Miniprotein binders against Protein EXORDIUM-like 6 (EXL6). Designs and how they scored, part 33

Target 1, 305 residues: Protein EXORDIUM-like 6 (EXL6), of Arabidopsis thaliana (Mouse-ear cress) (q9m8t8)
Amino acid sequence: REPPSQIPNGTLDLSLLWYGQFTPTQKERVHDFIESLNFDAKEGLDPKVSAWWKVVESYQERFEVKDIYRQKKSNRTVAPRIKVKVVRSYVDEKMKYGKELTMGNGEKLVETAIGNMSKVVPVVLLSAQVRAHGVGFCDGTCQHNALAKIKGQKEPRRYIMVSNPEVECPGECAWPFHTADKGPRGMTYQPASGEVGADALVIQLATGLADLATNPDLTKSLFKSETTPYNDDVKKNHESSSMYIVDPATKCTRVFGSGAFPGFTGRIRVDPITGGAFNSHGINHLKFLIPSIWDPKTKSCWTPM
Key: E = the ipSAE of ESMFold2; O = the ipSAE of OpenDDE; V2 = 0.75 times the mean of E and O plus 0.25 times the DockQ between their complexes.

## First folded at step 18 (miniprotein)

Design mu3 (from fa0 with I84W; at its last look DockQ between E and O 0.83; V2 from the best seeds 0.74)
Fold by OpenDDE base, look of step 19:
Structure mu3 (fold): chain B 305 residues (1-305), chain A 98 residues (1-98)
Amino acid sequence: as target 1 above (305 residues)
Amino acid sequence: DKITVTVRVTDEGRTKTFKFTVDSPEEMREIMERIREIIEEMNPREVEITIHTSDPELAFKFAMEMAEMFRRMGFTWIEIHYKWTNGKLTVEVEGERD
């Protein structure tokens, strides 16, 4: 069968669950960041959030899906793009399952985020009112990219869960907008949005999204049409590849620019208006601080700066 | 440990460099004021300030204060660089304006 003339871009449909009370800034920053992932403004300022996302997308090349998902244009194989959209946003300010989360309640939150949508990626955001130790936070983890067994579904569903970085392990999860728990304490950077919780939340979300989007399991889900036989052989080939790295954003935790080392972000820019630290531009020239991603080609952490 | 601060100002292709050596953190305030005076007097479009010290906290604090100074002076581009060499930290703060 002739390869389809156009390889359809993958779509990552996010269902957001806001569990607890969030500030308008937090909500806006998350939405703005997500919209920035696919915002390719030719005339925009560099570096760009979209360029960062292109690195994430480049991981699709490792799946040697040459024949199925590579479009040959001008003798160049172009990796499919991953379009990210918020298709649902649900707010539970009353916190139906309480403030103290258990593993069982965590699963219910994921279920709630999924709802009746079979193809969505649930993203559960926990507010500052929530204590998330019961679901495994504050043990060296700032975000979860994991699989949850959902009642009534045969296959587990990939989800992202993010705790509030101001409350849950801020010395790790809110860095560099909060004093680090390890290394030189120095002064902290100001967040570009003006809210530590908003910008730190974006860092964690970005990490989770990058790790999720580069996961082989997700690739399968993104491109698996009900009718397209997913060659299970793809998993075997990926495990043998020296380029297969799990959670490439997590691997490069705390690297925000070139020359980074423990306690220091590396190269960073300061917004002259707000005084906030950033390393990328999103929609409408909004400034973001986003994490680095392991580049298997260069065997280094790729940063926008 | 000696703290070394280097200030490079560039205007119209001409670069001037000022070097300061400080023996104590308390003297850093004086240096900051001198830097301000230099920038105000010369009104350069480009400024690079480098601090070299074994005290990371001091270096970071200084860098952030310099960045803030640049903001207040109307610099539109501000960037910070870090380098660790031979047990000492070098922090560079760069500012550019039209």
Scores: ipSAE 0.692, ipTM 0.899, lowest interface PAE 0.5, mean pLDDT 87
Fold by ESMFold2-Fast, scan of step 18:
Structure mu3 (fold): chain B 305 residues (1-305), chain A 98 residues (1-98)
Amino acid sequence: as target 1 above (305 residues)
Amino acid sequence: DKITVTVRVTDEGRTKTFKFTVDSPEEMREIMERIREIIEEMNPREVEITIHTSDPELAFKFAMEMAEMFRRMGFTWIEIHYKWTNGKLTVEVEGERD
């Protein structure tokens, strides 16, 4: 069996499709988060969103020969960079396939996000107006990260689909900005943006991007296995992994800081200006609450704080 | 006793500790007011409020009220921590100002 593919040329070119009505805050928040993944300036405040993205990048670490013309030189492990950028953004405010989404309609939205581009990752963002139960949302799933067969293309395309859970399943997919469907009630934070939907979209997109970047070829679909391996030797990963599908960000579901346990986020900070909860900083001194990610080196959920 | 609260105020390297127990919702409001008075009187640069309880929703509500109090009092660094100790939930709210 083949090991998982590297991210081509160390870039993720995202094509966004905004399906339905979104606030300016929701759109700006998503774009600012994406730009923050690669923001590593000295002037930036710690912890950084980019520090979290470096953990994602570390999944693709490979040995590099220091001098390719001398075999006796030392081998080095270098963490590859993954540059994330939005190369296209489309808005379908009228929702051409209606508010009740089916699997077939979801596939057409992925095709719309791709357009005529051969090497983009389509990201479909569903507004609060959309009912996405028909595509499996709100049944233990808050984002889709899968493969779609595109008409006229030989290779299936990896995509991300995220839902704004403000209306349909806030207790499942908008926690910790909304009370949970299970466990203690009334344990909610204020979103740093002032909008539950905006910050919840960021959490779901972060999870989807991390899972995509750490497992770009979605090995389960290739090998019909219930176990998703890491980016190392496929045989070893299959032997060490759980029988259940475990993607790095999904493995750390509902963990946002150190000391987390079921029903509790772990350590967070409160913005003195907005009262919003956060654990990281991005561009323009913006504050984000982002989920933890599994770190195979430490065998634990890496947290920004 | 549903909740035990420990307040630690630090100014110029000196720390003073206050301890409270909450047996009713009415006492909780009075203790919050007393904590505000302590902070106003002592004008500390650092405050740590530790909440021990078997009622996680009550502890979280108390912690969020304390974080909001810190914001209104000019604290510029506010953190919330969670910890389990011997079957009890501990929530720590830390405020700092420079």
Scores: ipSAE 0.757, ipTM 0.906, lowest interface PAE 0.9, mean pLDDT 79
Fold by ESMFold2, look of step 19:
Structure mu3 (fold): chain B 305 residues (1-305), chain A 98 residues (1-98)
Amino acid sequence: as target 1 above (305 residues)
Amino acid sequence: DKITVTVRVTDEGRTKTFKFTVDSPEEMREIMERIREIIEEMNPREVEITIHTSDPELAFKFAMEMAEMFRRMGFTWIEIHYKWTNGKLTVEVEGERD
């Protein structure tokens, strides 16, 4: 079959599991952030959440999506886009597997988020009621982008797990909306949503989505078209590339703008209406504080501002 | 240990600069009041306030107070920027209104 003239856009279908109790603001904030990824805000509303997502999308140029679609090496390829959609939102306020996570019931949460859907990315959101220390949260880790071995599945499944840090570890995982527990105390800001937990969840989810979408393990699943000819023979040799890095948003933890250093977010704006700190605009004139992304070309964190 | 504060006010392309130097953080309240008075008297469209200090906690507090002042005065663009050079912190707080 001959190569297509245009590489198809990628798709990232999310299945959300809301485990425990969340406020309406927390749920709305997460959904609005996700919708903002593919929304081009009006002129004069820079920086944009969608522009931040385009940096994530640009990683696919480095994983040579051209090879998947047998493009000529001299062909000019516009970076493919990744459409992010929530295809399921499941709420478990009763916490079927308990409030204290272990590795075992953590895997059950991932299975629940997958349900009967073969092509989704499970996203497990843990409420402030959940003690997740047993799976490594609140000890240097505020979100997981990891693989789970699922019963009855031949291949492991990549998932995102985030927790609302308001109760367990606000000083570790809700900075800059809370004073830091360790290291430089740094600045503290007001959350643009009015809720620490809502804006902290967005930071952690943004980190996990960026790390997941840039992971070469997902390149084929993101861009494999059912209707466009593709190369099944593409080898996983990108791990030997000097341009590959693991978890590029996590690598830029606590960097939110240019000039950041330990204890300081970097360049930031203050919303004249709410007083909330932000570095990006999304849907409905909403303002978000989102993390930076490591750029291997510049060997530095790419910052929204 | 000298703290320097520079205030640049701009209106219709004309910029005026005010510079303050103090020995201690406790004198900063007076400086903040003087800044408020300058902005009220001159009614500028653009203000840039820069603090240069080796005390990062003071710089954070100052930046937040200036940002809140800009909000109350109707500035529609409020931005904070940091730079660390030679063991000293420079923080710029910018306000624009039209």
Scores: ipSAE 0.727, ipTM 0.905, lowest interface PAE 0.9, mean pLDDT 83
ESMFold2 (binder alone), look of step 19: mean pLDDT 78; pTM 0.750

Design mu5 (from fa0 with L89W)
Fold by ESMFold2-Fast, scan of step 18:
Structure mu5 (fold): chain B 305 residues (1-305), chain A 98 residues (1-98)
Amino acid sequence: as target 1 above (305 residues)
Amino acid sequence: DKITVTVRVTDEGRTKTFKFTVDSPEEMREIMERIREIIEEMNPREVEITIHTSDPELAFKFAMEMAEMFRRMGFTWIEIHYKITNGKWTVEVEGERD
C-alpha cells in the first residue's frame, strides 16, 4: 500500500518550549538525545542512536529509475537523510497559562513554541507541575503528535507535545523506570541519567519524533482547529479498520530489545558506572534507552539489540 | 515449583558450567552467595548466568541482583536477555571484564 510521506528538504528544525520547572539534567538529556540522532558515535560504541534514526529515515526510501535508453537496470534504493536540529529553546518557568492543560491553552503553548518562525516543528514539554489528563494524556498516550490550526496562519502546523512522565501516569509514561500501572508489572530499571523524568522524557520524545518523521503528512489532530471542534464520531471513523493507521514507534510501544514480552523490555545493557539501563550510544559517550520502531520490510519491531 | 540456575564462567577459552535447582525462594539467597564465591575464586573474564522459571518476575529480580553483583565486581560490559523457552520465561545475565 501507500508508503509514508517524505519530510520536505530532509530537515526537521525543532522549536522547544519547556513549560514549567525542569532540572538541568532533563534539559541536557533532551538536547543530547536530539544531537545524537545525526551523530555517528565512535567505533565500538554500538548500538547507536543514529542507527535507530536511520531506520526512521528508511521509511522514505526511493528506487532509482531504469535507464531505458542504455538498457541498464538501476535497482538502487536510497533513503533520504533527515537532519534534526534545535533552532529555538524557550523556558516558561512561571507557566503563563496555569498548571491545568486544556485544549485552548494547549493550542496557545504550540503557538508560543512556534513564535514567528516559519517551517519549524514546535515541541512542547510539560513539567511535573502540569496536569494534562483533560486533553487525552494517560489514556494510552504519553505524547501528542498531530496537526494544530494556528491562529493567523493559513496552513496547520505539525507539532509534538510531551506530557510529564512522572506524576499523572508514571506507570504508562515513565516505564520501565517506574512500576507499570496496569497489566503485567514486570520490571523497573535505573535511569542512566540518574533521573526518571529525564530518561522518560527522552523515550516519549523519541516516540513522537519517529512517528512524526515516518508520517509527516498526518492530518489528524487532538486540538480543535479554529473552526472545527473535537468530534468523537470523527475519532471513531478514524479508528475504523479500513482507515486506522498506527504510527511505527507507537506500534512498538514498550519494546526496547529483542525478546520483549508484556511487562519486560527485551534485551538491554546495564551501565557499569551508573547501573542505568540502556540500548544505544550517542554523543559524548552518553547512553540512552530508546524505543523500538516498526519495520515494514521485516513486518516486526526493529530493536537496537 | 522447580527453578533452575545455570552459571557459565569462561576465561581464556576455557568454560566451566555450574547448575543449581532451587525449590524455594529462600534457597535463592544461598545460590546467589555461591555464585559470588565461584566468580571470586575463578576470576573469570566472562560470566553468563541463566535463570529458568515459570515466575518471570522472580527471574527478572534475580537477574537485576546478578547485574548489580557484576557491576560491583568490576565487570565493564553487562547485558540482560529475555527469552521464552519450553513454556518458561528465561532471563540471562552476561558480564565481561578486562
Scores: ipSAE 0.718, ipTM 0.895, lowest interface PAE 1.1, mean pLDDT 79

Design mu6 (from fa0 with L89I)
Fold by ESMFold2-Fast, scan of step 18:
Formats: C-alpha cells, structure tokens, sequence
Structure mu6 (fold): chain B 305 residues (1-305), chain A 98 residues (1-98)
C-alpha cells in the first residue's frame, strides 16, 4: 500500500488527561512505560521496551540521498528516532462530565488536554468506572484513536483515548491478566505492577501509541475478513461475513511472544520476586508485558522474545 | 487424551530426563510433588519441564504451578514457551539458577 507517514521533528509531545480516580500505581505505571520507550542505556536489561519502540520508529524509515552527482537514488535507509515525552498532565478526579461520557463530552476532554498547546498529542485516560459511548470500547476495541476537529485550528488533531477495562470488560481488554471471555478458563498471569488495571492501561496505551506513530494521519487501514478475501472498497449488504478495520502495525495485539496461538500469549518470562509476567524491561529495571508489533521488513509479528 | 510430562534437569553439563504419563487430573498433584522431589534431590542449576496435552486449561494451570514452584525454589530466570501441533499443546517451563 501507500508509503509510511512521517512524524515531524522526531518528537511526540503527549498531554495526558486523567479522568476519574486512579491509583498511584496506575499513574506511575503509565509514566514509567512512556519514559521507557526511549530508554536505551547499555547497562539496562534486555529485551527493552525501547527495542519494541524502535520497530515502531522503523515505519518512518526514509532513504538518504547523496546529491553530489544530482542522483535521486537512495544511498541507505535512515530510521528517525521518535522522542516521546509527557509535557502536561492534568487530573480531573471529580469527573466534570460525570461517569457516562457522550462523544461530545469526550471531544471536550480532548480539547482540555490540548489546552493552548499547538503541537501536543492529547491522551485521555478514563478510570475504571467511566463509560465512554460512541468510541467502541469493549465492542471490538480496547483503545480509541481518531482525529478531532478543534475549534479555531486549521488542521485536525490526532488523539488517543484509553480506559481502565478492569470493571467494564476485563475479559476482553485486560487479558492476559484476566480470564478471556472466550477460550480456556483460568488462563491468567499476575500483572508485574500488582494491579490488573495498571498493566492493562499500559497495553492499551502501547497499542494507541504504535497506531499513532505508524499511521499519524489515519491514511492507512487494513480490512480483515474472517472468510475469503474481500474487495477492500466500502461494502453494502455483505452480511454473511465479519469484517474488521485494523491498523497494519498493531494487528498483532494478542501476541506477546514467539509461539503464540489463539488463547496463548507466546513466550514470556515470570518475575522471580513478584510472579508477574513480562516480556520487556524499562527504566529502573521495571518489567512490562507489551503486545507484539507487525514488522513490514520481516512480514511477521515482531516479539520482544 | 493422554497427558505427557517430561522433566530435564541439568547440572555441570550433565542432563537427566524423567518422563511421566497421566490418565487423570488427580494424578497431576502426585506428578508435581514428584517433580519437586527430583529438583530438591538433584539440586540442578537448570530445569526444563514440558507438558503435552490437548486440554488448554490444564496446560496453562500446570505451567503456572511449575513457574511458581521454580520461584519458591530460588530460580532467578523463569520462562514459558508455547507450541501447538495437530491440536496438541506443548508448554515448556524453564528455570535457571546459580
């Protein structure tokens, strides 16, 4: 399909809006994960969260052109780095719009996260008891990525919305830290943080950030059919088959390690201290379980292990 | 469906293999206890326990109990591998310590 989109200037400035009640562990876990995306110290433990982020960054590879001979041929591949940082964090513990969010209320939260900043990506995080309508949570998706038309701004703004699924749909969106709604009963891991909600939020945010970084303009999509191949055009009255629109980079979201198959995560490690499941390391020797990402170079799901 | 468990213990470059077959879930507790006894007696630096079964719930529960056993026995590296072939599930739990 079409060439990968670029993120300008190699920076991704996030403005977080925490809507509702979150534990300190949930907030710290999200911040630690974000900081770990760019943690590539030699003394750090492997595999690294930053190695996973480098696969995401590789979607923005371009060719260096040597212009001495006025040649337009590429000399080598250059993979830009994407520095991810939190530039603003706002907390609304009292929930200005209540626990039942309409799409309009969600858009107002996105605007609040943006504030007066011209180049931030808003990330709205919803607490466990908040319900967001019209965004598909717990109905085929566990995170929401979209473009918002912001009043007074010429270009639409890309945003991410995630919710703690622990109360609303743990069997769909907190797996593998909770039993799945379908499949083998009792197949769960301990979360490395000790809190299902904290590690589930990390998985959802990881997916959202990967979607954003690999498809920032929402110009790419992949139609997945559960039957024979379809025409990728808009369909009318094709009710005999299920179809999904997924971002190409994040189509591996239920794969966490090599050897995965339906209901089974693939290869993981168990922390000898906490019993928590993980497949990567970040800052301060913290352990994370993050979903695999599609690697277009190998045409397979890249796994940390 | 027959359940097969293979235990490989390695110490100082020497590997010993033990194999078990299980006809009922009740025998699984006895097999798990026997595995613990083997590891305690032989005090190995590396252990690999493989279960073959067509029952995914049993495979997962067994793997998690073996990982917990390794954790309690002082293993510092614990890893779980998965494989499926012709409807048969293979789960391998590896432990390493010094």
Amino acid sequence: as target 1 above (305 residues)
Amino acid sequence: DKITVTVRVTDEGRTKTFKFTVDSPEEMREIMERIREIIEEMNPREVEITIHTSDPELAFKFAMEMAEMFRRMGFTWIEIHYKITNGKITVEVEGERD
Scores: ipSAE 0.712, ipTM 0.899, lowest interface PAE 1.2, mean pLDDT 81

Design se3 (from fa0 with F60S Y82S; at its last fold request DockQ between E and O 0.86; V2 from the best seeds 0.81)
Fold by OpenDDE base, fold request of step 20:
Structure se3 (fold): chain B 305 residues (1-305), chain A 98 residues (1-98)
Amino acid sequence: as target 1 above (305 residues)
Amino acid sequence: DKITVTVRVTDEGRTKTFKFTVDSPEEMREIMERIREIIEEMNPREVEITIHTSDPELASKFAMEMAEMFRRMGFTWIEIHSKITNGKLTVEVEGERD
């Protein structure tokens, strides 16, 4: 049987858990960013967040078996898309598990985010007031893409957990909107949203989403329907030799534009009105600063600029 | 270490370049004023300001100040980029207006 000529489009249904108090700007910024991932308006300003997401989507090409088939049909092959939707949003302002999270509590948050939904990607957002050291944050990272064991489920679930670093470790995770604690003193910019925490949160979320969406394990959940036998054999051969790396956004951390190096973001634009830094446009011409992602085609960190 | 600032102004396809070399950070204020004067006098549509220095803090500060200046002058497009050239830091700030 000829392998299917095209990988079907996938959908990431996100279930958001807002743990702690978030500002309206923070919530809006996250929402706007997520909506921007699949926003391909022709009339939109370049560069686009959606262009960045297309690079993420390109990782799905690794499952396309025959290089030969791709070359012959290159003009007509539609790259599979990953649609991202928020299907649930729950706010816990009271912080049921307290301000200081443990690993155990972190897992419970993931469970809460999943709820009774079997096919959602839980995204746990931690507010600035939350101390997230217990879950491994503020130790080089403020986001996790990981697997959690969920009570009652046999298989672990992939989740994203992100923290607003504006209070706990802004020098570590809020760069370039805050002076970095380590490394050379480089460029520091204003956030496009006007809030350091909001834009820092988006960077973390973007990183987590990109890493999750490019993870081979996710393909099982996104594209394996009980009814469509995904030929697992194709997966094994491409993984070992594959130009595709794990956690491509994390690997390209702190690169926001071309020519980036320690302490310097690379090429970036400044909004003349707000003074905020950005490298991409989303919905309604909103300006975002998003991280780079490893492009398997070019073998480099890809940025919108 | 010598600090070199280059200002390139472009209007209607004509480009003029100004180069400033200073020995001390204190002289940077004067240069900034000169840059302002040049831009005001020539009223260019495009301006590129480049600083070349071994001092990343100085370069960063200068670049941000230039970007802010562009904002104040009504530039509608502002871009900052950096590179390392010959072991020294180069930061470029570009502004464009209609």
Scores: ipSAE 0.801, ipTM 0.936, lowest interface PAE 0.4, mean pLDDT 89
Fold by ESMFold2-Fast, scan of step 18:
Structure se3 (fold): chain B 305 residues (1-305), chain A 98 residues (1-98)
Amino acid sequence: as target 1 above (305 residues)
Amino acid sequence: DKITVTVRVTDEGRTKTFKFTVDSPEEMREIMERIREIIEEMNPREVEITIHTSDPELASKFAMEMAEMFRRMGFTWIEIHSKITNGKLTVEVEGERD
């Protein structure tokens, strides 16, 4: 019986690698979003990005709190916390490995993001000019959470790689700021930042961060009672091909607000100044559209609105 | 196929409701212009517009145009709520100013 999987020391130290050319808006938007994950000022506008991150943090809960008075204060003092910060940001504007990345080149980018740091989570962000092969981008996913074998290290490193949604498959990865490639033609919104690439990049990064933080071991079931052998998997001790792990943010793909269904985001707000869509607030009164996340306590996709 | 649009305007705690039924998408532009006229004439603090239709593309276009109308008319709080109710698509666009 192995110990429960948790984020070490309750911190995620991110090392960002920007591969290719990015706008100042794209970089600023990503940094502002990350800082907003832990922004919980009382005078801040609701709903907060940090309220969404508290749902992610709840997956780290190990013990029951039985005192109702203490439970009411747990979000401020005793609740499990995951502090997220950027400890390094590196830009490779010239794209050392070119615009067509193999899996091997992708692993080298992960190594570059890690540098000589033993405890960082590498986040590789690919510009609009770049295509990564063998990762499965545009085949149902727009970010990749995996383990990379690092030269000179025995333990593989968990990483996030985010595809730029602007060019290759905007109908998969830039929705709802771009028309969907399949399914019913539904709601399409303006991005709050004014740039589709910036706001869509935040959505994909949010999904990757949530899935990583809620499933840090990558191979474990997050829903113990819901990772059930299917049909006669018990019949043979060969392989249970129906067993799989579904990551919480990925499980709620394309859900942004209450009432969502295929082609439609559910409840969201429109910024009267920019016309941009949002469902949450962060630092400096900034507005973000962030994806829903599965809440195992309610057995539903939790939405900010 | 029935398309229904319900407009609720609220000013100083008093709500007035207007209901439109349209037989074809062709009439939607006329309904949108009538809604604009109602809001201009009544100058309400709050407006809620609900469209019920089996056509998701029509509902989407209508909702986006209504949200943009609210933005141009000076509404400072704008919300879109899409949902399926009893197998039918319902989209609500809400605006508030003051």
Scores: ipSAE 0.764, ipTM 0.911, lowest interface PAE 0.8, mean pLDDT 79
Fold by ESMFold2, fold request of step 20:
Structure se3 (fold): chain B 305 residues (1-305), chain A 98 residues (1-98)
Amino acid sequence: as target 1 above (305 residues)
Amino acid sequence: DKITVTVRVTDEGRTKTFKFTVDSPEEMREIMERIREIIEEMNPREVEITIHTSDPELASKFAMEMAEMFRRMGFTWIEIHSKITNGKLTVEVEGERD
């Protein structure tokens, strides 16, 4: 049998900007989740956050690898590993632009998160008291992946924006840790961290990272930093990537386990120590609730359990 | 409408089933006490508690109380899942211990 082709590994360097007031638990929870993406929970503790991230990484195999990289003549591939690192963490507790952000002020926060770093993904985290206008937060949207035009830069920059929804719309964007505001009330659970906002931020960030890491524009940039050359003809052959997935974690909003239906998360576990609901294990015996990811081959959400 | 609770206790591969039916949510306290007594008496390693109802708020409260009972009784694996068939909600709470 022919050996499989290795898709090059990469790094996803995050620049976090914390806008507004956050509790220590909220900051720790986010950092612990990010660390759990590339660090396995103890052997035997399954499902793992790191295994969930490996599913996200496997989406690189769904893009036409031969079209992007001129690899050996093989129908089998080995998915890359994408190391997620926090390379900067900036805190603006004074809220320079106030509690009501225009889209323009939001883009200025993205510029601040980028600074002089040319190969970073800015992540803007908004505290519960902040409203970001023009994005749709609390009106059908719970996290935001977008492009921002940055002054002094020719190309737009991709960013993630998440908000702590525990004040404005906990029933929309912090469910199941709060009763649903729309649709069937269904099940509610306790957050494993003890804070609705902390665990809601993890759900939203996990969604944003999965959607970002599966974006073909980002994968081209990520792989361009490796030693393999790019094929410039991909732009002229738009139909060559028939398996393209638009925001696959967002497509599985409110699905956390197998058998989910409106108002119900699907299969979920309860931590015997804290009473918190979870579907994955992270570092330091921590437990997280993370979203499912749409799989176009099965036409269903891939679920952690 | 009718509320049905099924309790399956399993130990050493042997399963015993208990079924309770009530016409109102007010009777659920007695069912929960009966379930606690069954588990304390039989000391099973595996328990499956299923509620069938059209009231999702009742099912949610019941499931969370059963999960808390499992925590206090030393169950180390606690799982909740739900399904709906013909408009009838089923919520299952499973517990396993040493």
Scores: ipSAE 0.778, ipTM 0.917, lowest interface PAE 0.7, mean pLDDT 83
ESMFold2, look of step 19: ipSAE 0.749; ipTM 0.905
ESMFold2 (binder alone), look of step 19: mean pLDDT 75; pTM 0.718
OpenDDE base, look of step 19: ipSAE 0.796; ipTM 0.933
ESMFold2, fold request of step 20: ipSAE 0.731, 0.738; ipTM 0.897, 0.903
ESMFold2 (binder alone), fold request of step 20: mean pLDDT 77, 77, 77; pTM 0.753, 0.749, 0.754
OpenDDE base, fold request of step 20: ipSAE 0.797, 0.795; ipTM 0.933, 0.933

Design se4 (from fa0 with F60S R71S I80S Y82S)
Fold by ESMFold2-Fast, scan of step 18:
Structure se4 (fold): chain B 305 residues (1-305), chain A 98 residues (1-98)
Amino acid sequence: as target 1 above (305 residues)
Amino acid sequence: DKITVTVRVTDEGRTKTFKFTVDSPEEMREIMERIREIIEEMNPREVEITIHTSDPELASKFAMEMAEMFSRMGFTWIESHSKITNGKLTVEVEGERD
């Protein structure tokens, strides 16, 4: 018997810490994206950011142990809803711990984002001024979603930390708005917001939120997957393990539409006026490019189009 | 709108180039079949296909179909590169065999 991990009370309260200097566009895009996760109004255009979030929500009931004797499982359950809200947004423009982060400094930023609040999920966003290689970014990682041991609490706290996608490793963390650093060069598009750092930040945050929401306590391995034939590693690293356990959004890294392969995003749309690339719509007719997410029912990356 | 497709096949260091122009998206399937015939007839170790179009959905569909074709024809490495300038898209799809 292994019940799936669930988000308590169907709410995900985020506490944002903006570390360093950010443009208004970067801040607005993150807030607009988060509001769009639960936007399902009839007047909205399809595909919606909220349709992608519904796939994430469906995970709360997907990994329950099945037994032949439980063939009488209810056929009436709708996937639980997860309401995402920003309950605090704090700016550390002066960068208290400097521009080069250590593991200890990263932990302190997570604690700062939590403040005195119980049950919030801290989200630390690192500006273009910050060098985060010292906390493991750019070595195959553009965001951390992990557990932090909090002083005075017995339960560890789930957190997200997003590196700046523009400066240290843009070919890894800002694709497809920036040329890929390694492997096949990808389809390169203009960001819908006009700023690479804003739209790429949304992609990394989306990945972290999806992975957190599908496995909030990290107590359960969701699946194992063989390295795809289209993985950049096939040609360059034949010694790498062909089997691995990954989180659902991370498993679909660089897949944005149907038919994706290394160097190609899959099917997406381009705004004919701005050139901006997108695959989903949110609040106020805003356009977003968001990564696909693994669907265990179809054993494939679910895409908005 | 005018759509241009360029096919480059390379074997033993020699490259041969084929160029196609289509007047409509409906003609694309005929061009895709002609490309398949060229690759089957010449049996190259390396192929590069470039499409130039103002229609990003057409380019996306074309790239996907070419990648699927390369996979079915035994190409072990498939790459794609793209460039967008002034709303016009250039997509290159490459295939290599062992």
Scores: ipSAE 0.000, ipTM 0.253, lowest interface PAE 11.0, mean pLDDT 74

